VHH binders against Abasic site processing protein HMCES (HMCES). Designs and how they scored, part 58

Target 1, 269 residues: Abasic site processing protein HMCES (HMCES), of Homo sapiens (Human) (q96fz2)
Amino acid sequence: CGRTSCHLPRDVLTRACAYQDRRGQQRLPEWRDPDKYCPSYNKSPQSNSPVLLSRLHFEKDADSSERIIAPMRWGLVPSWFKESDPSKLQFNTTNCRSDTVMEKRSFKVPLGKGRRCVVLADGFYEWQRCQGTNQRQPYFIYFPQIKTEKSGSIGAADSPENWEKVWDNWRLLTMAGIFDCWEPPEGGDVLYSYTIITVDSCKGLSDIHHRMPAILDGEEAVSKWLDFGEVSTQEALKLIHPTENITFHAVSSVVNNSRNNTPECLAPV

## First folded at step 7 (VHH)

Design s7 (from b6 with S57Y; framework vhh_8cml_1)
Fold by OpenDDE, second read of step 8:
Structure s7 (fold): chain B 269 residues (1-269), chain A 121 residues (1-121)
Amino acid sequence: as target 1 above (269 residues)
Amino acid sequence: EVQLVESGGGLVQPGGSLRLSCAASGFTFDDYDMGWFRQAPGQEREFVALISWSGGYTDYSDSAKGRFTISRDNAKNTVYLQMNSLKPEDTGVYFCATELYDYSGPSYDYWGQGTQVTVSS
């Protein structure tokens, strides 16, 4: 996964992340660094995207079932990194393969510290190689959305009004991530950054791409992944597997350019 | 299945050159860092060169710097190692690898079978 969409306004995004804590109380996640949130139809590595994480990471003795939402840098910068510039990190930390997560220290160490997060997105993009050509067809992949009588498929939203309705009730894609905290050698703010865990693709997606993000489907999976106080690493890793509960459609080549940030990026062609 | 197949090794005189190739299959080649390692007889495998998934970054061991060049052709799913000014100390089996390291230590996921390089007068 090298490209996502996360374009919802902050308030809409927050509402979409409503949850129940372990006491059954309905809650909204509290924002950390809301000013770093930059909505975009075309999110690339090194950009900031919102993730969910347990409040226990920030507050001692907090209820670990409580959630924080925070923009973090896509591309995990390990805490031990000694260079002053995160861009000098030369290995790819955009993704973490589930099968080798425990073999790579950059991921194993933060994971062992309970630094699990849920990466939020409208969906993610993948490119299908066309047989016999060097051309790649991009696809937008996301959770199936509830068809409301009035809200047609993303493709059926012929009117701006219908489009807004679709996004107001959009089910966000929830991807399993690992984050780390990096303190710059020269001082400054702690950098929070994340990697997306990847798995082999489900059957439905296999023709498009052989790998997919580890998607946490449902509140229970999300809660367990986040709750590092109660859920062990071993238990959490059992949540990491392919899911067939996805849909996708072909999109235009507009998304190929990471500078393009328009609804056309995820519009069906 | 991930496969890495090295080629281009052989016998060369000191000061000579060789170009190694590694053909990769079974994975999305351009998503992964690629590297070369070598193992001399009775020695541990050692790092030689790295090229990032994007091709935008390369790194070399001290012994390889200035003499070896790593490159990749994503269209051909191939990584190369141009070795110039070869020395007897460069003798060993050269291995291609993916998912190389995270600066905390080597973490290699896949290896080829290797190709023999012998530098001798």
Scores: ipSAE 0.017, ipTM 0.363, lowest interface PAE 6.2, mean pLDDT 88
Fold by ESMFold2-Fast, scan of step 7:
Structure s7 (fold): chain B 269 residues (1-269), chain A 121 residues (1-121)
Amino acid sequence: as target 1 above (269 residues)
Amino acid sequence: EVQLVESGGGLVQPGGSLRLSCAASGFTFDDYDMGWFRQAPGQEREFVALISWSGGYTDYSDSAKGRFTISRDNAKNTVYLQMNSLKPEDTGVYFCATELYDYSGPSYDYWGQGTQVTVSS
């Protein structure tokens, strides 16, 4: 996963993340740095995306089942990074392979500190290679959506006006992430940054790309991944596996340029 | 640090042959597919050939089929492009490329600097 859509306005996104804490209390996640949230149909690495994480990361003695929503930089900057400019990091941390996560210091250390997050998106993009050419067919990949009287089918919404109705009850994609906190050597605000864990592609996606993000399918999986106060690293890693509960459709090459940020990026072709 | 270094380009007469090499370093070469691309003056970069990590699968553009052969030597971290029956329209800068990220993108994520191939009388 190296390109996503996360375009919902802050209020709509917040309601889409409604949840119950361990005591059964209905809640909305509390925002940190809401002004840093920038909705876009075309999010690339180094941009900020909203993630869910346990309130216990910010408040001593908080209930670890309570959730914060915060924008974080895509591309994990390890806490030990010594240079003043995060863009100078010599290796790519957009993704973290599930099979080597416990062997790579950049991921093992924050994981040991319970720095698990859930990365939110409308869906993600992958590019399928066209045989015999350098052309690639982009696909938008997302959870199957509940069809209601008020929401239209995404396949029937072939114009921007029709698309606004499909977002009313959109089920956000919830991807397993690891984050870290980096303090600039010269001083300044702590940088929160994340990586998306990846797994082998499921059968349904294998013709598009051989890898996929580790998707947390349902509230039980999301809750266990976030709750580092009660769920050990070993138990949480059992949630990391391919899922078949995913759908997709082809999109136009408009999405190829990360500067393009319009509904056309995810509209069916 | 990932590096791809092409060599073997040059000037050749129509009907001639050239063998291009791409020396790879900074990653586990035998785990990744390798591709060759070319770009003629004023033209878009075009696909030429692809070889899988094991060498078990190859793919070619229509213009390359029957004339070009892609191969690799995993012990030497090198991918090759054997070009036979060269034509003036094969003239261009030839690039070696690979994808090391755990996601696909609109294009390959690592490219060499290229090697010039000129086919003229």
Scores: ipSAE 0.436, ipTM 0.703, lowest interface PAE 1.4, mean pLDDT 89

Design s8 (from b6 with S52D; framework vhh_8cml_1)
Fold by ESMFold2-Fast, scan of step 7:
Structure s8 (fold): chain B 269 residues (1-269), chain A 121 residues (1-121)
Amino acid sequence: as target 1 above (269 residues)
Amino acid sequence: EVQLVESGGGLVQPGGSLRLSCAASGFTFDDYDMGWFRQAPGQEREFVALIDWSGGSTDYSDSAKGRFTISRDNAKNTVYLQMNSLKPEDTGVYFCATELYDYSGPSYDYWGQGTQVTVSS
C-alpha cells in the first residue's frame, strides 16, 4: 500500500471511529494535534494520515483499551535515526513486510515497545500492470459498504449533496501499522511516524497486485491490535494475514499525480 | 544503496544483435520484478520487457515480441535483454528499472543511467 484516500471532515471521521472500551462504555477517540489532520483523496508517503493508538501510550495509568486518534507521518522514522533530516533515511519504511517484521531493527524495536497503531483510510490505491505496455490501471480498494436508500454507491454523476451523503456512513479501512517516536537531534517537536504492515495479496486482489496491507477486519481485531497493555506482540501478530473482505473498482489516471486531490481520484470509470 | 548499472550497448548494423546486462545491488534482487525501457532523444521512455521475480513470467511490448528475450540470473543479481534482428527504430538509451516498494505505483521507482544502442550503417 503506497497511496490512500482519507478525505472525511474531522467530525465525520471521528464518528466513523466510534468504539467500545473493555468495560463496555461507548466512546469516540480523543484527538491529538487535530490541526495537523489534512483530508485528501490522494495521500502519498511522507504526508500525514490519521491513526488510532492506545491512550496508554500518552498516559501512564490510562485504560489501554481507550483510543487516541492522531495524525502521523507516513514513512516510519526510527527512534535511533541520528540525521537531522528524516528525508535522508536511506531505506523505504512506507511498508513493513509481515514475514520480516521481527528481523528488521526499524520495526522490531517499536513493535517491542507496543507501538502498534491502526491506520485509517477511505481505501487505498493499487496500479494493475497492463500487459505489453508501461501503462497501469489504478484501482480504489476498500471495505464492502452497507448500502442505504439515500446514500447509494460512489457515483461520478451524483450532486454535491448526494455525494456527501455516501460518506456519512462509510466504513473506514483499518490497516495494521507500527509507529515510532523520533526526537530531532537539533531540538523541536517529537515526530510520530508510521508504516503499514503488508501481506501476500488475497485471491480477489491477486490480478491487481501481489501484495496488500494487513487489514484488521472488525472491532475485535482492531481492539486486540491496539491494546498493547493486554495483548502481547506474539498474540497481536496472529491478526496479520490476508483478507478476502474487500472490494474495488477502476479509477481514472487523475490519481496518478499525488498533487491531484479531488473526488475524481476515487470515482468509478 | 540501490544501484542499477546497464552495459552492453553499442553501434550495430541493421539485422545485428546485442545483449544488454543490468547489474543490481543494494536490495534483495530475487524478490523483485525487473524491467527494460528505452528512450530516443526528445521522446518519452517506452516499455520494452519485464521479467518477474522468479524468472517464470515475462512480458514484452509489441515491437519487442519475437525479437527480444529478457532473462535473469538471480545468483548473479543480473537481468539481461537479448536483442536480435535490430532495426534503426530500436535506437535509443536502454534503461533497467525496478520497484522496491511493497505496493504498485504509476511508475517505477529506481532506474539505471542507461546504455546507448545505435542501429545504423
Scores: ipSAE 0.392, ipTM 0.682, lowest interface PAE 1.5, mean pLDDT 88

Design s9 (from b6 with Y101W; framework vhh_8cml_1)
Fold by ESMFold2-Fast, scan of step 7:
Structure s9 (fold): chain B 269 residues (1-269), chain A 121 residues (1-121)
Amino acid sequence: as target 1 above (269 residues)
Amino acid sequence: EVQLVESGGGLVQPGGSLRLSCAASGFTFDDYDMGWFRQAPGQEREFVALISWSGGSTDYSDSAKGRFTISRDNAKNTVYLQMNSLKPEDTGVYFCATELWDYSGPSYDYWGQGTQVTVSS
């Protein structure tokens, strides 16, 4: 996964993240640095995206089932990085393979500290290779969405007007992530940055791309991934696997340029 | 700076063998996954093989399985691709890459200059 959409206004995004804590109490996640959230139809690595993480990361003795939502930099900067400029990192940490996550020092260390997060998006983009050409066909990939006016989910065959009205009740894609905290060697604010864990593609996506993000399907999976106070690394990693509970549609090449940030990026073509 | 230098390509007849090498410098080699990609004239670059940072896991494209073997020598900062039973469709420029944790999206890989493999009578 190297490109997402996360365009919802902050208030709509917050409501879409409503959850129940361990006591069964209905809650909204509490924001850190809300002004750093920048909605976009076309999020690339090095930009900020909203993630969910346990309140226990910030407050000693907090209930580990309570959630914070915070913008974090996409592209994990390891805590041990010694240069003053994170863009000087000589490797790509936007994704982390599930099969080698415990072999990679950049990911194993934050996992050992319980630094698990859930990366939020409207959906993600993948580019299908067009055989015999230099062209690729982009697709927008997301959870099936339920319509309130009639039984069934929203799909590619729906009119543009119907697509414009779905966002108030959109089910956000919830991807398993790992984050780390980097302290600039010359001083300044701590940088929080994340990577998305990837797995082998499911049958439904295999014709588009051979890999997919590790999607946490449903609140039980999300809560177990976040709750590092009660769920060990070994137990949490059992949640990391492909899912078939996704849908997709082809989109315009407008999305190819990460500077394009309009609804056309995810509209069906 | 990251540098990858491929070598070992050449002209070989169908059914022949070739061993490619990639010498890496400018980064901590044993912390990175390494892989091979190839590109034939008029075609997209395609994945061929991957080896994890430790050498503990490998992955191959369907066309490479059973014929190609990827290996690495962390003491020498070198990754290898042993190619057996070569076919004309294996013809292309073979590239070494360092960023293979997930090949998704444009423009996030470190690539070498490539080495030409030609399989012909």
Scores: ipSAE 0.000, ipTM 0.224, lowest interface PAE 11.4, mean pLDDT 83

Design t1 (from c11 with S31R; framework vhh_etentamig_d1)
Fold by ESMFold2-Fast, scan of step 7:
Structure t1 (fold): chain B 269 residues (1-269), chain A 120 residues (1-120)
Amino acid sequence: as target 1 above (269 residues)
Amino acid sequence: EVQLLESGGGLVQPGGSLRLSCAASGFTFSRYGMSWVRQAPGKGPEWVSGISYSGSNDYYADSVKGRFTISRDNSKNTLYLQMNSLRAEDTAVYYCAKTGYSLKPYFDYRGQGTLVTVSS
């Protein structure tokens, strides 16, 4: 997974992340560094994206079931990295393979510290190789959405105009991530950066791409992944597997250029 | 503190009309989606209608489509429900609710409600 859409305005995104804490109280996640959130229909590695993580990462005595939402850099910079420029990192940490996550120091160490996060997106993009040509067909891939039987849901994914009606109740894609904290050697703000865990593609996506992000389907999976105070690394990793509860549609080549940031990027063709 | 005050309910004959209002305070009304939820005697709550923060998008339960119209006036912090062609099965206490965008049944706060009785 190398391209996402996360375009909702901050307030709308916050409402979309409404959740229940361990006591059953309805809550909204509290923002950290909200000024660093940049909505876009076309998010690439090295940009900031919003993630959910446990409040316990920031407050020693916090309820580990309470959530913070924070923008983090896509592309994990390990805490042990000693150069002054994160772009000098020799390895691509945009994604982390589920089968080697416990073997790679860059991922094993932050996992051992409970540094699990949920990466938020409207959905993600993948490019299908077409037989007999050098062309690739992009697809926008997302959770099945809650729809009414008529009006606002009939044709909701059929045209750009109808897509506007869907955003008010959009179910955000929730991907399993690992983050780390890097302190610049020259001083300055701690950099929070993340990687998306990837798994083998499900049957429904196998014709589009051979890999997919590890999707956490539903609040129980999201809560267990985030709650590093109560859920061990071993138990949390049981949540990492392919999921069939996903849908998609073809989009135009506008999305190919990561500088294009318009609704046309995810509009059905 | 968030406050929602519903009004406009009453006794009406089958086939009649009523307009419900909800006066909102304690939050930035124009930034939140709003919904109407009803609860009939002896039954659980039923979501009736919802409207986006801007008023550009509205949604209805199948049981009320074509009969009810939700609207809002962000300058007055007021939500409305125009109910036409009322039926006995529409009898319920109607509640105004602030909504969460991804969790449709999630409501931050419900008001006191307003009783609608459709009877001969």
Scores: ipSAE 0.000, ipTM 0.133, lowest interface PAE 14.9, mean pLDDT 84

Design t10 (from c11 with L103D; framework vhh_etentamig_d1)
Fold by ESMFold2-Fast, scan of step 7:
Structure t10 (fold): chain B 269 residues (1-269), chain A 120 residues (1-120)
Amino acid sequence: as target 1 above (269 residues)
Amino acid sequence: EVQLLESGGGLVQPGGSLRLSCAASGFTFSSYGMSWVRQAPGKGPEWVSGISYSGSNDYYADSVKGRFTISRDNSKNTLYLQMNSLRAEDTAVYYCAKTGYSDKPYFDYRGQGTLVTVSS
């Protein structure tokens, strides 16, 4: 997973993340650095994306089941990185393979500190190889959405007005991530950055791509992944596996250029 | 299957101290966060304190902060609650709990409890 869509306005995104804390109280996640949230239909590595994480990461006496939502840089910069410019990191940390996560220092160390997050998106993009050509077919991949008589589905939207109705009740994709905190050696603000854990593709996606993000399907999985105060690394890793509860449709080549940021990027063709 | 056995409760005067213990069995203790929950006579349960699986993070209800300290010994599968400066309001049955998920009650399992009475 190297491209996502996360275009909802901040208030819509926040409401889409409503949850229950440990005491059964209905809550909305509290924002950190909301000004760094930039909605886009076409998010690439090195850009910021909203993630959910436990409030306990920021307040030592907080209930670990309470959630913060914060923009973080896509592309994990390890806390031990010694250079002054994080773009100089010599290896790609956009994704982290589930099968080697406990073997790679860059991921093992933050995971041991409970630095688990849930990466939010409308959905993600993958490019299917086409035989006999250099062209690739892009697909938009997302959770199955609840249909209503009035709003229909994303595949049935044929105008901008119909698209807006689809987004009112959109179920966000929730991907398992690991984050780390890097302190610039010359001083400055701490950089929060994340990687998306990847697994082998499910049967439904195998014809599109051989890998997929580790998707946390439902509030129980999301809660267990985030709650590092109550759920150990060993137990949390049991949540990391392929899922079949996913759908997709082909999109136009407009999405290929990461500078293109319009609804056309995810519209069915 | 899962078993939690609390001990250490008793009668103590206001201002006194007690140390509660909880012996856990039937699950991998070192893999789960643990909590203390209390229930005063005629009242509902109140969450008191929690500790992460490693013991690195602890947290407390406002009513006990600065007076109680939660700790654990993963080599002995034991959870502790050190209670100082006890008040009459702390009188309750104290339960050890394995923490539940946000879509469930705030604890998955509860022990049989140990009674703490604070009175003259």
Scores: ipSAE 0.005, ipTM 0.241, lowest interface PAE 13.1, mean pLDDT 84

Design t11 (from c11 with S31R L103E; framework vhh_etentamig_d1)
Fold by ESMFold2-Fast, scan of step 7:
Structure t11 (fold): chain B 269 residues (1-269), chain A 120 residues (1-120)
Amino acid sequence: as target 1 above (269 residues)
Amino acid sequence: EVQLLESGGGLVQPGGSLRLSCAASGFTFSRYGMSWVRQAPGKGPEWVSGISYSGSNDYYADSVKGRFTISRDNSKNTLYLQMNSLRAEDTAVYYCAKTGYSEKPYFDYRGQGTLVTVSS
C-alpha cells in the first residue's frame, strides 16, 4: 500500500470516527494539530495522513480507550535516527511486513513502546499488471458501502452522482499502523510518523496485487489495536491478517500522477 | 476454557472495607487487561475499574475514584479490588471480566459474581 485517498473535510472525517469508550459512552476523537490535515484524493508517502491513537500516549493517567486523531507523516522516522533531515533516511518505511515486524529494529522498538495507530483513508489504490502491455490498471479498494436510498452496497455500476452522495455516511478504511516520535537533533517540534503494516492479499484481491494493508475490520479490532494500556503487543499482533471484507473498482490513469487531486482519481471507469 | 471465579463479598457497614478477589484460569492471564463490573439491584451493569495486563496502568469510574484500588498478581492469576469507605450505593453483585472489545466491551463477563451489601 503506497497510495491512498483521504478527501473528507475535517468535520465529516471526525463524525465518521465516532466511537464508544470503555464505559460505553459515545465519543468523537479529539484532534491534535488539525491544521496539518490536508484532504486529498491522491495521498503519497511523505504526505500527512490522519491516524487514530490512544489518548494515553499524550496524557499520563488518561483512559487508554479514549482516542486522539492526529495528522502524521507517512513514512516512519525511527526515534534513534541521528541525521537532521528525515528525507536522508536510507531505507523505505512506507510499509512494514507483518512477517518481519519483530525482526526490524525500526518497527520492533516503537511497537514495544505501544506505538500502535489506526491509519484512516477513504480507501487505497493498487496497480494491476496488464497482460501483453507495460501499462498497469489502477483500482480503488475500500470497505463495502451502504447505498443511501436502497439497501445493499454501492457498486461500480452505480452512477458517479450516486458515488458523490455516499460520502456523508462513508465507512472509512481502518488500517493497522505503527508510529514513532523523532526529536530533531538541532531542536524543533517532535515529528510523528507512521508505517502501514502489510499482509498477503486475500483471495478477492489476489488478481490485483499480491500484498494488502492489514485492515482492522470493525470497532472491536480497532479498539484492541489502539489500546496499548490493556492489550499487549503479542495479543494485538493476532489482529494482523488478511481480510475478505473489501471491495474495489477500476479507475482511470488520472490517479497515476500523485499531483492529480480530483474526484476523477477514484471515480469508476 | 476461560473461567473467572469471584470471591470476598459480604455484608459490611457504611464506611467499612472489603477486598474482592478473582481467580482466573483457561487463558494467559498476564497478557490481558482485566476489569471489575458491578450490577446493583434494579439497575444495568456499571464498569467500576480496569487494570492493564502488566499492572502498570489502572483506571476508575468517577463514582469510586479515591475509594477503590484495583491490583493484580500475575504469578497467581488473581485480580483484586480493595474497596474502602463503602457507601450504600456500592451495594451490587461484582463481576470480574477479561477485557473484551465487543459491541459492549466492559459488560461481557463470565464469572458468577460476588455479592456486596453495604447496610447498617
Scores: ipSAE 0.006, ipTM 0.319, lowest interface PAE 11.3, mean pLDDT 85

Design t12 (from c11 with G33A; framework vhh_etentamig_d1)
Fold by ESMFold2-Fast, scan of step 7:
Structure t12 (fold): chain B 269 residues (1-269), chain A 120 residues (1-120)
Amino acid sequence: as target 1 above (269 residues)
Amino acid sequence: EVQLLESGGGLVQPGGSLRLSCAASGFTFSSYAMSWVRQAPGKGPEWVSGISYSGSNDYYADSVKGRFTISRDNSKNTLYLQMNSLRAEDTAVYYCAKTGYSLKPYFDYRGQGTLVTVSS
């Protein structure tokens, strides 16, 4: 997973993240740095994306089940990184393999600090290898929606006039992430950055790509992944596995260029 | 099979101190946040204090802040509550619970309790 869509306006995105805390209180996540949120149909590594994380990361006395939403840089910069420029990091930290997450220092250390987050997106893109080998077919991959057919087609939402309405109640994709905090050596604001955990693709996606993001399907999984005060690393990692509850449709090559940021990027072909 | 066994309760004068212990078994103690909950005679349960699985974060009810200190020893699978400046209002059965920082979500994994009586 190297490309996503997260285009909802801030207020729509916030309402889409409505949740219930441990006490059963209905809540919306509280924003940190909301002005850094930039909606886009075509988000690539090094851009900022919204993530959910436990309020307890910021407040000692906070209920660990309460949620903050914050934009973070995609591409984890480890806290131990000593260079002045994060772009000089020798490792690609866009994704983190689930099978080696406890073996790699860049991921094991922040996991030990409870630095788990849920990465939000409308969905993600993958490019299918074709028989011709010199072209790839892009697909938009997302949770089944109430306006999509059971087979995974977006159906009635295909017409232009219906596209705006589908987003009012869109079920956001919730991907398991790990974040870290890096303090620039020359001073300045702490950089929050994240990686997306990846697993083997499910049977439904195996013809498109051999890997998929670790998707947290439903509020129970999301709550347990975020709640580092209640749920240890060992228990949280049990949530990391392929899921079949996913759908997709082919999209045009417009999405190939990460500079293209229009609804055409995710429109069905 | 989760087992929690509290000890250290007793009769103490107002202003005195007690240290409660909870011996945990049947689960990976170091993987769970733990809490102390108390129940005074004729009242419902009150969350007193909680500590993260690593011991790095601790939390207290306003009624006990500055007087009680929660701690844990993951090598001994033991949770502690140091209680100072005890008041008559602290009289209750104290329970160790396999849960976080509030009365919810549940107390299915609480122990048998230890009685603390603060009286002259």
Scores: ipSAE 0.005, ipTM 0.306, lowest interface PAE 11.7, mean pLDDT 84

